# Ledger of designs, part 155: miniprotein binders against q6w4x9r395to579

Target 1, 185 residues: q6w4x9r395to579
Amino acid sequence: GHCSLEGGSFVTTFDARPYRFHGTCTYILLQSPQLPEDGALMAVYDKSGVSHSETSLVAVVYLSRQDKIVISQDEVVTNNGEAKWLPYKTRNITVFRQTSTHLQMATSFGLELVVQLRPIFQAYVTVGPQFRGQTRGLCGNFNGDTTDDFTTSMGIAEGTASLFVDSWRAGNCPAALERETDPCS
Short names: E, the ipSAE of ESMFold2; O, the ipSAE of OpenDDE; V2, 0.75 times the mean of E and O plus 0.25 times the DockQ between their complexes.

## First folded at step 12 (miniprotein)

Design sd13 (at its last look DockQ between E and O 0.01; V2 from the best seeds 0.00; counts 0 for: pae O 11.2 > 1.5, SAP 74.131 > 70, placed apart)
Fold by ESMFold2, look of step 12:
Structure sd13 (fold): chain B 185 residues (1-185), chain A 92 residues (1-92)
Amino acid sequence: as target 1 above (185 residues)
Amino acid sequence: GDYEEWLKLARVLFWLATVLAWLAERAAENGDFEEARELLEYASKLTEEAARLATEALEHATTEEQRERALELLKRIAEFQAEIAKLQAEIL
């Protein structure tokens, strides 16, 4: 299965469902029991200088109990906040420069990530067939049916990308926290 | 070394800190409170370092655009530090 994060905020799911959203937060891109050590792939979006009304991908994060890897346009940062020179290798993961403009994260567990650094930061996620029907997040559920790819973190199939994407927010988004702590709203 | 190096590292450390806090919340939900405590302390330390790097960038900014970028990041960091403090009180 293939999932892509292209342009400012265009996503194509593992089931080939395209959508676009605007948001400035971290989102769960892919969760699956096929990822070791409770692994998850996450996408970071921020306002882009390319368009005033647009958001764009600024980093991809892989997290598990063992590995914490952030890939941004110029840096790979790991567990202790260290910037790493490529290639970077763990027991199951290798991050390396595929071309002058692309990085690749290859794994032993059926996940492959290719990141285009220039001219626009984009990401391409490939998962093996063992992931079928076992994925959650912005890349959809990989069940061969595009009609339920907008399934929220609560398990509700939504008709709009915005509600679906909002349900997959991870990390702390100050606006969301402020809404929850403001007694007057 | 320079404004761009400090600001870029500050952003990356901040992003990592936010996901570590998310992991801490998940660990606490699963009853793994010692892991949650360690992750949250680590997130707090990375956030402090991100603030120092963003402050270094601000102190060396030579344009208004550079100043505004550093100040915006510092604002986001400060808001997150308040959230971290709440989580630490609730988990620890």
Scores: ipSAE 0.324, ipTM 0.692, lowest interface PAE 3.2, mean pLDDT 81
Fold by OpenDDE base, look of step 12:
Order: C-alpha cells, then sequence, then structure tokens
Structure sd13 (fold): chain B 185 residues (1-185), chain A 92 residues (1-92)
C-alpha cells in the first residue's frame, strides 16, 4: 500500500482515495498492530501563508515506546529530541539520505517512508501486504475499499474529509478548515 | 485484477488534476492568470483521462460494489469538470 502527502494539503490513501484538507495540527497517518512497540506515524501541519487555507506539511514523526523520530522540513532528524547524524540506525529503523532532496526511513517491519525536502516538503508511505486491513489514520484502512477510508478514530465512517481528519488529531488543536466541497472528498 | 488497476490509475490522475486546479487558483489569486490558465488546461486533460480510465474500470467491474465505486469516482470527476469549467470562465 502507498499513501502520499503532497502539494501541501493533499493526501492519497493506501486505497488510492484522494482528498485534501487544511489543518495546523499533528495527525495520525498510520497506526497498526503490525507496528512494533505501539508505533505510529504522524504528520505535522502548519501555516505556510497568511490565509487559513495556506497550510503545509512541515514534519513527519514516527513515535513508539522507544523512539520519537522527527524529520522536519529543515532537514533536521531527531530521536527523542536529540539531533542525529545521517545515516542513523536504531534496532529496526534506519534513516538515511536517499538523494540530495530526499530522505528515507527504512524499517525491518514493513514500513518505508520517503520524504521529499525540496521544493515542497512531501511524504510517501509504503507498507507491506501484512498491513492489509490493519491500518488506521489519515492513510486509511488498506482494505481495497475506498468507501470506508474516512473511518474515524471511533470507528465511524464519515462523508467529509474534515471530520475524518479531525478525528485523527494528536493533541488539542483547532479543527481543520472545511473549505469548498473538495471533489476528492 | 484489471478493475483495480484501472480504478487506481484513474484515481491517481484525478488527484493530480485536483492539485493542478488548486495551484491554478493560487496563481489566479496572485494575478498570474496565464499560469492559472495553463494549469487548468492541464488539469482538464488529466480529468478527461481519469474519466476514461474510470469508465474502463466500470466495464471491468464484476461485483455491484465495484460498480458502485467506479460510478462514485465518475460522479466526482464530473463534478470536478464542472468546477474546472467555472474556474476557466472566471479567469478569462
Amino acid sequence: as target 1 above (185 residues)
Amino acid sequence: GDYEEWLKLARVLFWLATVLAWLAERAAENGDFEEARELLEYASKLTEEAARLATEALEHATTEEQRERALELLKRIAEFQAEIAKLQAEIL
């Protein structure tokens, strides 16, 4: 399954459902029992302009009981708050520079992350087949059915992206702005 | 199967079209109308291709669920085509 965060506010789920949202919070992209140590992948969004609709991805975070790996738009990689030189390797995670503009986080448990740093900060998430039907978050549930991709953290299927996205907020942040009807929602 | 491949590709192209339209709106807001026009033209072409691919998916549907999903995508595409047309008219 492939999930992408592109263009500042656009998401394509593992089931290839596209949608967009405008929010300035941290959101859970991927949570799964297949991730060890209660691992989760999260995305940090912030304002990129003066308008409320000008939001963009500014960091990606992998959080587990042992690690908090942050890849920021400033090309800074930290684990548990400490800056790390690349390539950086933990027990089952490796972060390294793939190209001059791309970083990669490789894992031993079937999760791959590619982060494009420039010109736009974007992220690409890949999970193995063992994750089918066992994922939750903004990247969807990876079950081949796009109609239920907007399942909230409470297990309720939503019809709009804004309500879906808001349910996956990590922390107390303002609600995502629902602009005009997104044709992808 | 064939259905999933067609549908997936259709969705990807449709997504790209929406991104381009969004960029076009931004360009227009900044007064870059020529750029906006070009982006919308490209978005329109991608949307048409997405519709074609979604139709192929529909033709390869073997279940009612698959049919419904393809039809839903086609509906969204059609709605978006109307939006593109509206935007194009506004920047002329």
Scores: ipSAE 0.000, ipTM 0.205, lowest interface PAE 11.2, mean pLDDT 88
ESMFold2 (binder alone), look of step 12: mean pLDDT 88; pTM 0.862

Design sd14 (at its last look DockQ between E and O 0.01; V2 from the best seeds 0.00; counts 0 for: pae O 11.0 > 1.5, placed apart)
Fold by OpenDDE base, look of step 12:
Order: structure tokens, then C-alpha cells, then sequence
Structure sd14 (fold): chain B 185 residues (1-185), chain A 92 residues (1-92)
């Protein structure tokens, strides 16, 4: 399964359902029992301009009981708040520079993350087949059905992206906005 | 089935077109009107293709729900085409 966060406010789920939202919060991208130590992948969005419609991805966070790895738009990689030099390796996670503009987080448990740093901060998430039907978050449920990708954290299928996205907020943030031109709204 | 494949592809292309519009708007805001025009032209072409694919999906619909979803997408595509045209007119 491949999930992408592109163009500042666009998401494509593991099931290849595209949608758009504007939010300035931290959101859960991926939760799964296949991730060790209660691991979760999250995305941090912030304002990139004056208007509420000018939002962009500014960081990706992998959080578990052991690690809090943050890859930010300024190319700083931290674990539990401490800056780390690349390549950086834990027990089952390695972060390294793939190209001059791309970082990669490789894992031993079937999760891969590629982060494009420039010119736009973007993220690409890949999970192995063992994750099929066992994922939740903004990247969807990876079950081959696009119609149920907007399943909230409470297990309710929503018809709009805004309500779906809001259910996966990791903190108290303003409600997400959705454009009418979203083909999945 | 066939319906889902056509609809999915239509949505993806439409999504790409929306991204291009967004980039075009930003280019225009920055005064790069030539880039904006090029992006809008590409967005327009993708949108037309998306419309054709959505229509194909509609033709393969076997339930009322499927028909409604396809029609809804076509409606959004039409509205988006108007937005593209509007911005094209604004930047000459």
C-alpha cells in the first residue's frame, strides 16, 4: 500500500483515494497492530500563508513507546527531542539521506517512509502486504475499497473529508477545511 | 468491477488537476503568469480526461448509488472547469 501527502494539502490513501483538506494540526496517518510498541505515524500541518487555505505539511513524526522520531521541513531529524546525525539507526528503524532532496526512514517491520524536502515538503508512506485491512488514520484502511476510507477514529464512515480528518487529530486544533472541488467529498 | 476502476481513475486525474490549479494560483500570486497559464492548460486537459472517464464509469453503473456517485463527480468536474476558465480569464 502507498499513501502520499503532496502539494501541501493533498492526500492519497493506501486504496488510492485522493482528497484534500486544510488543517493546522497533528494528525494520525497510520495506526496498526503491525507496528511494534504501539507505533503510529503522524503528520504535522501548519499555516504556510495568510489565508486559512494556505496550509502545508511541515513535519512527519513516528511515535512509539521507545521512539519519537521527527523529520521536519528544515531537514532536522530528532529522536525524543535530540538532534541526530544521519544515518541514524535504532533497533528497528534507520533514517538516512536518500538523495540531496529526499530522506528515507526504513524499518524492519514493513513500514517505509520517503520525505521530499524540496521544493515542497512531501511524504510517501509504504506498507507491506501484512498491513492489509489492518490500518487506520488519514491513509485509510488498506482493504481495497475506496468507499470506506473515510472511516473515523470511532469506526464511523463519513461522507466528507473534513469530518474524517478531524477525527484523527492528535490534539486540540481548529477544524479542518475542505474544498468543494475535492473529488472524494 | 469495471465501474470502480473507471471511477477511481477519474478521481485520481481530477485530483491531479486540482493540484495543478492550486499551483497555478500560487504562481499567479507570485507574478509568474506564464507558469500559471501552462499549469492551467494542463489542468484543463486532465479535467477533460477525468470527465470522459467519469462518464465511462457512469455507463458501467449497476446500482443507483453508483450512478449517484458518478454523477456527483461529474458535477464537481464541471464546476472545476468553470474555476479554471475563470482564472484563465483573470491572468489573460
Amino acid sequence: as target 1 above (185 residues)
Amino acid sequence: GDYEEWLKLARVLFWLATVLLWEAERAAENGDFEEARELLEYASKLTEYAARLATEALEHATTEEQRERALELLKRIAEFQAEIAKLQAEIL
Scores: ipSAE 0.006, ipTM 0.184, lowest interface PAE 11.0, mean pLDDT 88
Fold by ESMFold2, look of step 12:
Structure sd14 (fold): chain B 185 residues (1-185), chain A 92 residues (1-92)
Amino acid sequence: as target 1 above (185 residues)
Amino acid sequence: GDYEEWLKLARVLFWLATVLLWEAERAAENGDFEEARELLEYASKLTEYAARLATEALEHATTEEQRERALELLKRIAEFQAEIAKLQAEIL
């Protein structure tokens, strides 16, 4: 399954459902029992400067009981708050420069993260088939049906992206906007 | 280090601290109060370091834009430190 976080705050779920939101917060991108040590992926969004209301991805966080890996748009990579040189390897995770513009986090548990650093900070999440029907978060539930991909953290299927996205906030943050309120870019 | 080096590391440490607070809140909701306290201590330490780095960036800022970015981060860190302290008091 493939989930993407692309410029303009566009998201495409594991079931290929596209949506857009604008919010300043950390969001739960992916949770699954298939991730070891209570693992999760998080996405950090902040104001982009394109318009007063538009936000963009500024960092991706992989967290578990063992690792707290942050990859930022400024090419800072840390684990547990300590800056790391690439390639960086743990027992189950390798972070390395895939190309001049892309970093990759490869794992032994079926998760792959590719981060595009330039020209726009973007993220691409790939999970193996063992994750089918076992994911939750902004990347959706991976059940082959786009109609319930907007399932909130409380298990409620929503019709709007903003209510869905707000339920996955990991912090005390303002509510997100479903569409840009200022057309100036 | 220079302004950009200090500020970009400060932002990363701050983002990590916000994730740790979220983890601590979940742990407390599950009754795992010892885990919650450890996560809060860790988040607190990270915000202290982030604040020192953002202060270094502010002291070396050469433009109004750079000053405003560093000050905004320091404000967000201070507000977040209050949130940590509040949850720490609630767990005890």
Scores: ipSAE 0.774, ipTM 0.895, lowest interface PAE 0.8, mean pLDDT 88
ESMFold2 (binder alone), look of step 12: mean pLDDT 88; pTM 0.854

Design sd15 (at its last look DockQ between E and O 0.02; V2 from the best seeds 0.00; counts 0 for: pae O 9.0 > 1.5, placed apart)
Fold by OpenDDE base, look of step 12:
Structure sd15 (fold): chain B 185 residues (1-185), chain A 92 residues (1-92)
Amino acid sequence: as target 1 above (185 residues)
Amino acid sequence: GDYEEWLKLARVLRWLAVVLAWEAERAAENGDFEEARELLEYASKLTEEAARLATEALEHATTEEQRERALELLKRIAEFQAEIAKLQAEIL
């Protein structure tokens, strides 16, 4: 399964459902029992301009009971509040520079992350087949059905992206705005 | 309508191309240059097709909003084509 966060506010789920939102919060992208130690992948969005519709991805965070890895637009990799030199390796996670503009987080448990740092901060998430039907968050449920991708944290299928996205906030943030634009552009 | 169908298809192909290009970069990093080249070639072809379909969508747009969305997609596709070309040059 492949999930993408592109263009600042565009998301494509594991089931290839595209949508767009504007928010300035941290959201759960991926939570699954297949992730060890209650691991979760999160996305941090912030304002990129003066208007509420000018939002962009600014960081990706992997958080578990053992690790906290933050990949930011400034090419800073932080684990548990400490800046790390690349390549950085934990027990089952490795973060390294893939290209001059891309970082990669490789894991031993079927999660891969590629982050484009410039010119636009973008993220690409890949999960193995073992994750089918066992994922939740902004990246959807990876069950081959796009119609139920907007399942909230409470297990309710929503028809709009805004309510869906808001349900996956990892903090007390303003409500996300839904904008009907081309999400895969 | 016709617009939505063309636009949707264009978006899907663009998305697939992005995934393939990403995989190509990974292959290259692992030293699998032949695989990387093949993936990029496929990505390039899909991107070209996406551009064609997005253009069709633009031609079928009946509102300014639809036109803007199609143009935005075309812009993104063009940008991505440049990225693919850059990657291809780096792998050669």
Scores: ipSAE 0.012, ipTM 0.228, lowest interface PAE 9.0, mean pLDDT 86
Fold by ESMFold2, look of step 12:
Structure sd15 (fold): chain B 185 residues (1-185), chain A 92 residues (1-92)
Amino acid sequence: as target 1 above (185 residues)
Amino acid sequence: GDYEEWLKLARVLRWLAVVLAWEAERAAENGDFEEARELLEYASKLTEEAARLATEALEHATTEEQRERALELLKRIAEFQAEIAKLQAEIL
């Protein structure tokens, strides 16, 4: 399964459902029992300097009981708050420069993350077939049915992206209402 | 130069602190209050380091734009330090 976070705050779920949102927060992209040690993948969005209503991806975080890996748009890679040189390897995770413009986090548990650093910070999440029907978050539930990909953190399928995205916020976000502006209005 | 390196790391540490606070809330919901306390202490320490780095960046800012970016980050760090304190009072 493939989930993408692209410029203009566009998201495409594991079931190929596209949506867009504008928010300044940390969001849960993916939770699954297939991720070891209560693992989760998170996305950090912040305003981009063109207008108050534009937001963009600024970091991706892999979180578990063992690892707290942050990959930022500024090419800072940390684990547990300490900057790391690439390639960086733990027992089950390797972060390396895939190309001059892309970094990759490869894992032994079926998660792959590729981040594009230039020209725009974007992220591409790939999960193996063992994740089918077992995901939650902004990347959807990976069950082959796009009508319920907007399932909230409380398990309720919503018809709009904004309600869905708001439910996956990780923490208190000071400018939550500004996240809902249409990029063209 | 050094301004950008300090600011970049400070932002990452603040983002990590947010994630740790979220993790602490989940631990508390599961009854793991010692783990929640430890995660919030870790988040607090990260915000202190983030504030030190952002202050270094501010002290070396050479443009108004650099100054504004560092001040904005310091404001966000202080706001989150207050959130950590609230969580510590509510959870622990």
Scores: ipSAE 0.802, ipTM 0.908, lowest interface PAE 0.7, mean pLDDT 87
ESMFold2 (binder alone), look of step 12: mean pLDDT 86; pTM 0.840

Design sd16 (at its last fold request DockQ between E and O 0.93; V2 from the best seeds 0.80)
Fold by OpenDDE base, fold request of step 13:
Structure sd16 (fold): chain B 185 residues (1-185), chain A 89 residues (1-89)
Amino acid sequence: as target 1 above (185 residues)
Amino acid sequence: DTLRKLARVLYWLAVVLMWEAERAFEAGNFEEAFRLAEEAGELIEYAIKLAEEAIKEGDTDPETEELLKEAEKLAKEVERFIAKVAEEL
């Protein structure tokens, strides 16, 4: 499955459902029993302009009982609050520079993350076939059905992206907006 | 610039950890809530120090001042939460 966060506010789920939102919060992208140590992948969005509709991805966070890895738009990589030099390796995670503009987080448990730093901070999440039907979050449920991707954290199917996205907030933040505006650069 | 960039990352992580701490508290996992909140506290205090150092070294970006204000606000919230959790231990 491939999930993408592009153009500052666009998301494509593992089931290839596209949607967009504007929010200034941290959101759960991926939860799964296939992630060890209660692992979860999250995305941090912040204001990129004056308008509430001007929001963009600014960091990706992987949290587990063992690791707390942050990759920011400023090329800062931390684990457990400590800055790390690349390439950085833990027991089952490696973070390294793929190209001059791309960083990669590789894992031994079927999760891959590619982060594009320039010109726009973007993220690409890949999970193995063992994750099929066992994912939750903004990336959807990876079951081949796009119509149920907007299932909230409480298991309720939503018709709009805003309510769906809000249910996956990892913080006390303003409500997400669903507006057709230009992505932040 | 480097100090501010790192401080921002630590702030984001502290926010998430506090959210996790709150979820643990709601679930009745008070020990875990306490642990997470303390970790958030350490991170946010470090973020504050970094932001202050950046300003001291001549960082005049208004974003740095804003970050400092938000970090200080969060630090107070963390402190209050820790006290709340401690009553349940």
Scores: ipSAE 0.745, ipTM 0.901, lowest interface PAE 0.6, mean pLDDT 94
Fold by ESMFold2, fold request of step 13:
Structure sd16 (fold): chain B 185 residues (1-185), chain A 89 residues (1-89)
Amino acid sequence: as target 1 above (185 residues)
Amino acid sequence: DTLRKLARVLYWLAVVLMWEAERAFEAGNFEEAFRLAEEAGELIEYAIKLAEEAIKEGDTDPETEELLKEAEKLAKEVERFIAKVAEEL
């Protein structure tokens, strides 16, 4: 399954459901019992440009009981608060430079993260088939049905992206602004 | 500036750890809440030191002062949370 965070504010779920939002917060991108040691993937969004209402992806965070990895738009990579040179390896995670503009976090547990550093910070999440029907967060539930991809942290399927996104906030932050996925002028 | 950029990452991580600490507290896992909050506090103090060092070395980016203010605010919040959790231990 593939989930993407593109254009600073666009998300496409594991079931290919697109949406757009703006919010200054950290959000839970992916939780699953398939991730070891209570692992979770999170996305950090912050204000972009001059607009007060526009935000974009600035970092991706992987947390477990063993590791606390942050990969930032400024190419800072840390684990447990310590800066790391690439390639960086733990027992089940490797972070390395894929190209001059892309970094990759590869794992032994079926999660792969690729980040594009330039021209725009973007993230691409890939999970193996064992994750089907067992994911939660902004990337959706991976059950093959786009109608319930907006399932909140309380397990309620919502019809709007804003309520769904707000439920996955990891912090006390302003409500997200939902934007139309098809920019029509 | 490398110091400012690292300080920003430490700040973001500390925010996430405090969120986890608060959830642990709500679940009654007070020892875990305490541990997470202490780790967040260490990250914030380090972020403050890095931001201050960046300014000392001539960083004029207004984001650095903003980060320092936010980090100092979070440090006070972490202190209050740790005191709250300690009452439950």
Scores: ipSAE 0.760, ipTM 0.893, lowest interface PAE 1.0, mean pLDDT 87
ESMFold2, look of step 12: ipSAE 0.706; ipTM 0.868
ESMFold2 (binder alone), look of step 12: mean pLDDT 86; pTM 0.835
OpenDDE base, look of step 12: ipSAE 0.537; ipTM 0.814
ESMFold2, fold request of step 13: ipSAE 0.721, 0.705; ipTM 0.873, 0.866
ESMFold2 (binder alone), fold request of step 13: mean pLDDT 86, 86, 86; pTM 0.836, 0.837, 0.836
OpenDDE base, fold request of step 13: ipSAE 0.370, 0.436; ipTM 0.730, 0.769

Design sd17 (at its last look DockQ between E and O 0.64; V2 from the best seeds 0.00; counts 0 for: pae E 1.6 > 1.5, SAP 70.946 > 70)
Fold by ESMFold2, look of step 12:
Structure sd17 (fold): chain B 185 residues (1-185), chain A 89 residues (1-89)
Amino acid sequence: as target 1 above (185 residues)
Amino acid sequence: DTLRKLARVLYWLATVLAWLAERAFEAGNFEEAFRLAEEAGELIEYAIKLAEEAIKEGDTDPETEELLKEAEKLAKEVERFIAKVAEEL
């Protein structure tokens, strides 16, 4: 299965359902019992400098009880905040520069992440067939049916992308979009 | 600026760890909540140090000052949360 995060706001689920959202938060992209040590893949979105209402993908985070890996445009950071030279390897995970513009996180447990660093930050998630029907998060449930891909963290199918996406927030987030965001002088 | 960029990544990781600590606390997993919150606090302290160093070295990008404010706010929230968790240990 393939899930993509493109253009800073577009997502296509494992079941090929496209949607778009605008938010500034960390979101759960993929959770599954197939990921070891309570693993989860997360996406960080932040406001962009081109429009006061636009947001874009700025980082992808893999977390488990054993691994903490953040991939951003500029840095790969692991446990305890250490910036890492690539390639970075654990027992089950290798992060390496695939090309001058792309990084890859390869794993022994059927997850592959490819991150495009330039010209804009995008991410492509691939999972093996063992994940079918076993996923939750922004990438959907991978059950072959697009009608329930907007299933929330409470297990409820929603009719709009915004309610679905909001349910998958994982991190302290700025308040509503319409609040004043200028730094206090 | 390299210092500002690293500080921002540390801040993002810290926000995720703080969120996980809150979830662990709500689930009654107080030792895990404490561990995650302490780790978040350490990352926040490091992020603050890097942002302050960037400013001292002449970084005038408004993002750096905003990051410092955000990190200091999160640090206070995490410190309060750690104290709350410690009462349950």
Scores: ipSAE 0.615, ipTM 0.827, lowest interface PAE 1.6, mean pLDDT 83
Fold by OpenDDE base, look of step 12:
Structure sd17 (fold): chain B 185 residues (1-185), chain A 89 residues (1-89)
Amino acid sequence: as target 1 above (185 residues)
Amino acid sequence: DTLRKLARVLYWLATVLAWLAERAFEAGNFEEAFRLAEEAGELIEYAIKLAEEAIKEGDTDPETEELLKEAEKLAKEVERFIAKVAEEL
């Protein structure tokens, strides 16, 4: 499954459902029992302009009981708030520079993350087949059905992206705004 | 610039940890709530320190001051939360 966060406010789920939202919060992208140690992948969105509709992805966070990794445009921060030189390696996670503009987080448990640092901060999440039907968050549920991707953290199917996205907030923040725009248009 | 950027990252992480702490508390997991809150507190204090240092070194970007204010606010919230959780331990 492939989930993408592109263009500042566009998300494509594992089931290939595209949607757009504007929010300034941290959101859960991926939770799964397949992630060890209660691991979760999160996305941090912040204001990118003066308008409330100008929001963009600014960081990706992987958090588990053992690991805390933040990938931002300028820094990779791990446990204890230290910026690390790359490559950074833990027991089952490696963060390294893939290209001049791309970082990669590789794992031993079937999660891969590629982050484009410039010119636009973007993220691409890949999960193995073992994650099928066992994911939740902004990246959806990876079950091959796009119609139920907007399932909230409480297991309720929403018709709009805003309510769906809001349910996956990992912080106290304002409600997300929905703008229906086909990212492929 | 570098200090501010790092401080921002730490702030983001602290917010997540604080949020998780609240969730743990709501679930009755007071020990976990406490642990997470303490970690959030440490990170936010470090963020504050970095932001202050940035300002001291001549960072005049309004964003730095804003970050400092936000971080201080969060620090107070976390402190209050820690006290609350401690009563449940």
Scores: ipSAE 0.521, ipTM 0.804, lowest interface PAE 1.0, mean pLDDT 92
ESMFold2 (binder alone), look of step 12: mean pLDDT 86; pTM 0.840

Design sd18 (at its last look DockQ between E and O 0.02; V2 from the best seeds 0.00; counts 0 for: pae O 6.3 > 1.5, placed apart)
Fold by OpenDDE base, look of step 12:
Structure sd18 (fold): chain B 185 residues (1-185), chain A 80 residues (1-80)
Amino acid sequence: as target 1 above (185 residues)
Amino acid sequence: SVEELYKLARVLFWLGVVLIWEAERNNDREGIEYGIELLEEALEIFKKIAELSGDPEYEKLAKEVEELIRKAREFLEKLS
């Protein structure tokens, strides 16, 4: 499954459902029993301009009981608040530079993260087949059905992205704005 | 529909980005060139979506793709 965060406000789920939102919070992208040590992947969004629609991804965070790995738009990688030189390796996670514009976080448990640093900070999440039907968050549930991707943290299926996205906030932040594509257009 | 066009563009974009990423790492000219072609196709679709929807965010996305293409071409020049 592939989940993408692109263009500052665009998300494509593991089931290939595209949607858009504008928010300035930290959101849970991926939770799964397949992630060790209660691991979760999160996305940090912030304002990039004056208008409410001017938002962008500014960091990706992998959080577990053991690690808090942050990859930020300024190309700084930290673990538990300490800056790390690349390549950086923990017990089961490796962060390294692929190219001048791309970083990769590789894991031993079926999660891969590619981060494009320039010209726009974007992230691409890949999970192995063992994650099928066992994911939750903004990246969806990876079950091949796009109609239930907007399942909230409470297990309720929403018809719009705004309430869905808001349910996955990892902090006290304003409500997200939603704009979906018209399937009839 | 805009939705179907977007899905297609996203697939092309992702494939192009990954291909260029791997090709640059391996100094693979042909891989970079093919990746650029994929991005160009994605770019065309994003521009079309921008036109059809009137949403400026798709234009911003298109500009980002253009920049990636430019950088990839610059890399090709360095390989020469």
Scores: ipSAE 0.019, ipTM 0.302, lowest interface PAE 6.3, mean pLDDT 89
Fold by ESMFold2, look of step 12:
Formats: structure tokens, C-alpha cells, sequence
Structure sd18 (fold): chain B 185 residues (1-185), chain A 80 residues (1-80)
């Protein structure tokens, strides 16, 4: 299964359902019992460009009880938030430079992440077949049916992307940040 | 520039939020403390932008970040 996070806050789910949203928070992209140690993949979005209605991906985070891997647009951060040299390895995870513009996170548990750092920060998530029907978050539930990919964190299927996306926020998002307080705009 | 300061503060803020969120899930005192340090650094930059710009919206933002730090410290007290 493939899920993509592309410019303009476009998402394509594991079941190939495309949608777009606008938000400036951290969102749960993928949760699954197939991820060891309560693992989760998260996406951070922020305001982009001149338009107050545009947002873009600025970081991708993989967190579990054992691993904390942050790949940001400006730097790679791992283990207690300190910048690390690549390649970075744990027993189950390797993060390395695929090309001068792309990083890859490869794992032994069926998750692969490819991040484009430049010119625009984008991410591509691949999961193995063991994840089928066992995912939740912005990448959908991977059950072969696009009609219920907008299932909220409470288990309710929504008809619109906005309600679905809002349900997957991780933590509180300050209201002032949602008002587009960019000093250059 | 002010734009570069804003971008840095936003990165520090979101990293701090994520680190605290993860650390609270694991009752990880050191992780929470580190996330608070990142939020405090972001807070200082937001206050500087508020001072330079005179825009009260940045004061509101700083106040909200202070509240997030206070809640994280409250969680730390419960761990003891």
C-alpha cells in the first residue's frame, strides 16, 4: 500500500483516495498494531506561501516507545531531538540519504518512508500487505474501499475531508497559529 | 530576518509539542523536560517578534505557548 503527501496539502490514501486539506497542526498519519512498541507516523503542517489558505508539510515524525525519528524540512532530528549524522541506524530502522534531495527510512516491520527535502518537502509512505485493514489516520484504513477512508479517530465515517482531518490532530494547536500570523504576510 | 526567526520558532514549537506528546505517553521525565526547553526557546523568539513588530497577535501566541509549558510542568509534578 502507498500513501503520498504532496505539495498544496494533497494526500492520497492507501486505497488511492485523493483529498486536500488546510491545517497548521500535527496530525496522525498512520497508526497500526503492525508498528512495534505502539509506533505512530505523524505529519506536521504549517502555513506556506502568500495565500493564507495554503499549508504544506514541514516535518514527518516516527515515534514509538523505542524510537523517535524526526525528519524536518530544515534538519533531521533523532533521539531526544538532537541532530544526527546519516546514516542513522537502530536494530529495526535505518535512515539514509537516497539521493542529494531524498532521504529514506527503511524498517524491518514493513514500513518504508521516502522524504523529498527539496525543492518542496513531500513524503511517500509504503506499507506491506500485513497492514491491510489494520491502519488508521490520514492515510486511511487500507481495506480496499474508498467510501470509508474518512474514518475519524472516534471510528465515525465522515463524508468530508475536513472533519476527518481535524479528528486526527495530535495534541493542542494554539488558536493564534491558525490565524496566519506570519510576520511577512 | 524576522521571517527567518519566525520559521525557526515554528520548527522549535512543533518539535517541542511532538516531543512532549510522545514523552507524556511514556511517562518520560527527561523527554518532557527537553520538549519544554524547545518550547521555551520558541517562546523567546515569538516574544522578540512581538516586540519588533508591535503586533498584539504575537503576544497572544506567546501567551498560548506559556500555557502549554505550564501544562507540561504540571504533568511532570504528577510523575513525582
Amino acid sequence: as target 1 above (185 residues)
Amino acid sequence: SVEELYKLARVLFWLGVVLIWEAERNNDREGIEYGIELLEEALEIFKKIAELSGDPEYEKLAKEVEELIRKAREFLEKLS
Scores: ipSAE 0.184, ipTM 0.516, lowest interface PAE 4.2, mean pLDDT 79
ESMFold2 (binder alone), look of step 12: mean pLDDT 86; pTM 0.838

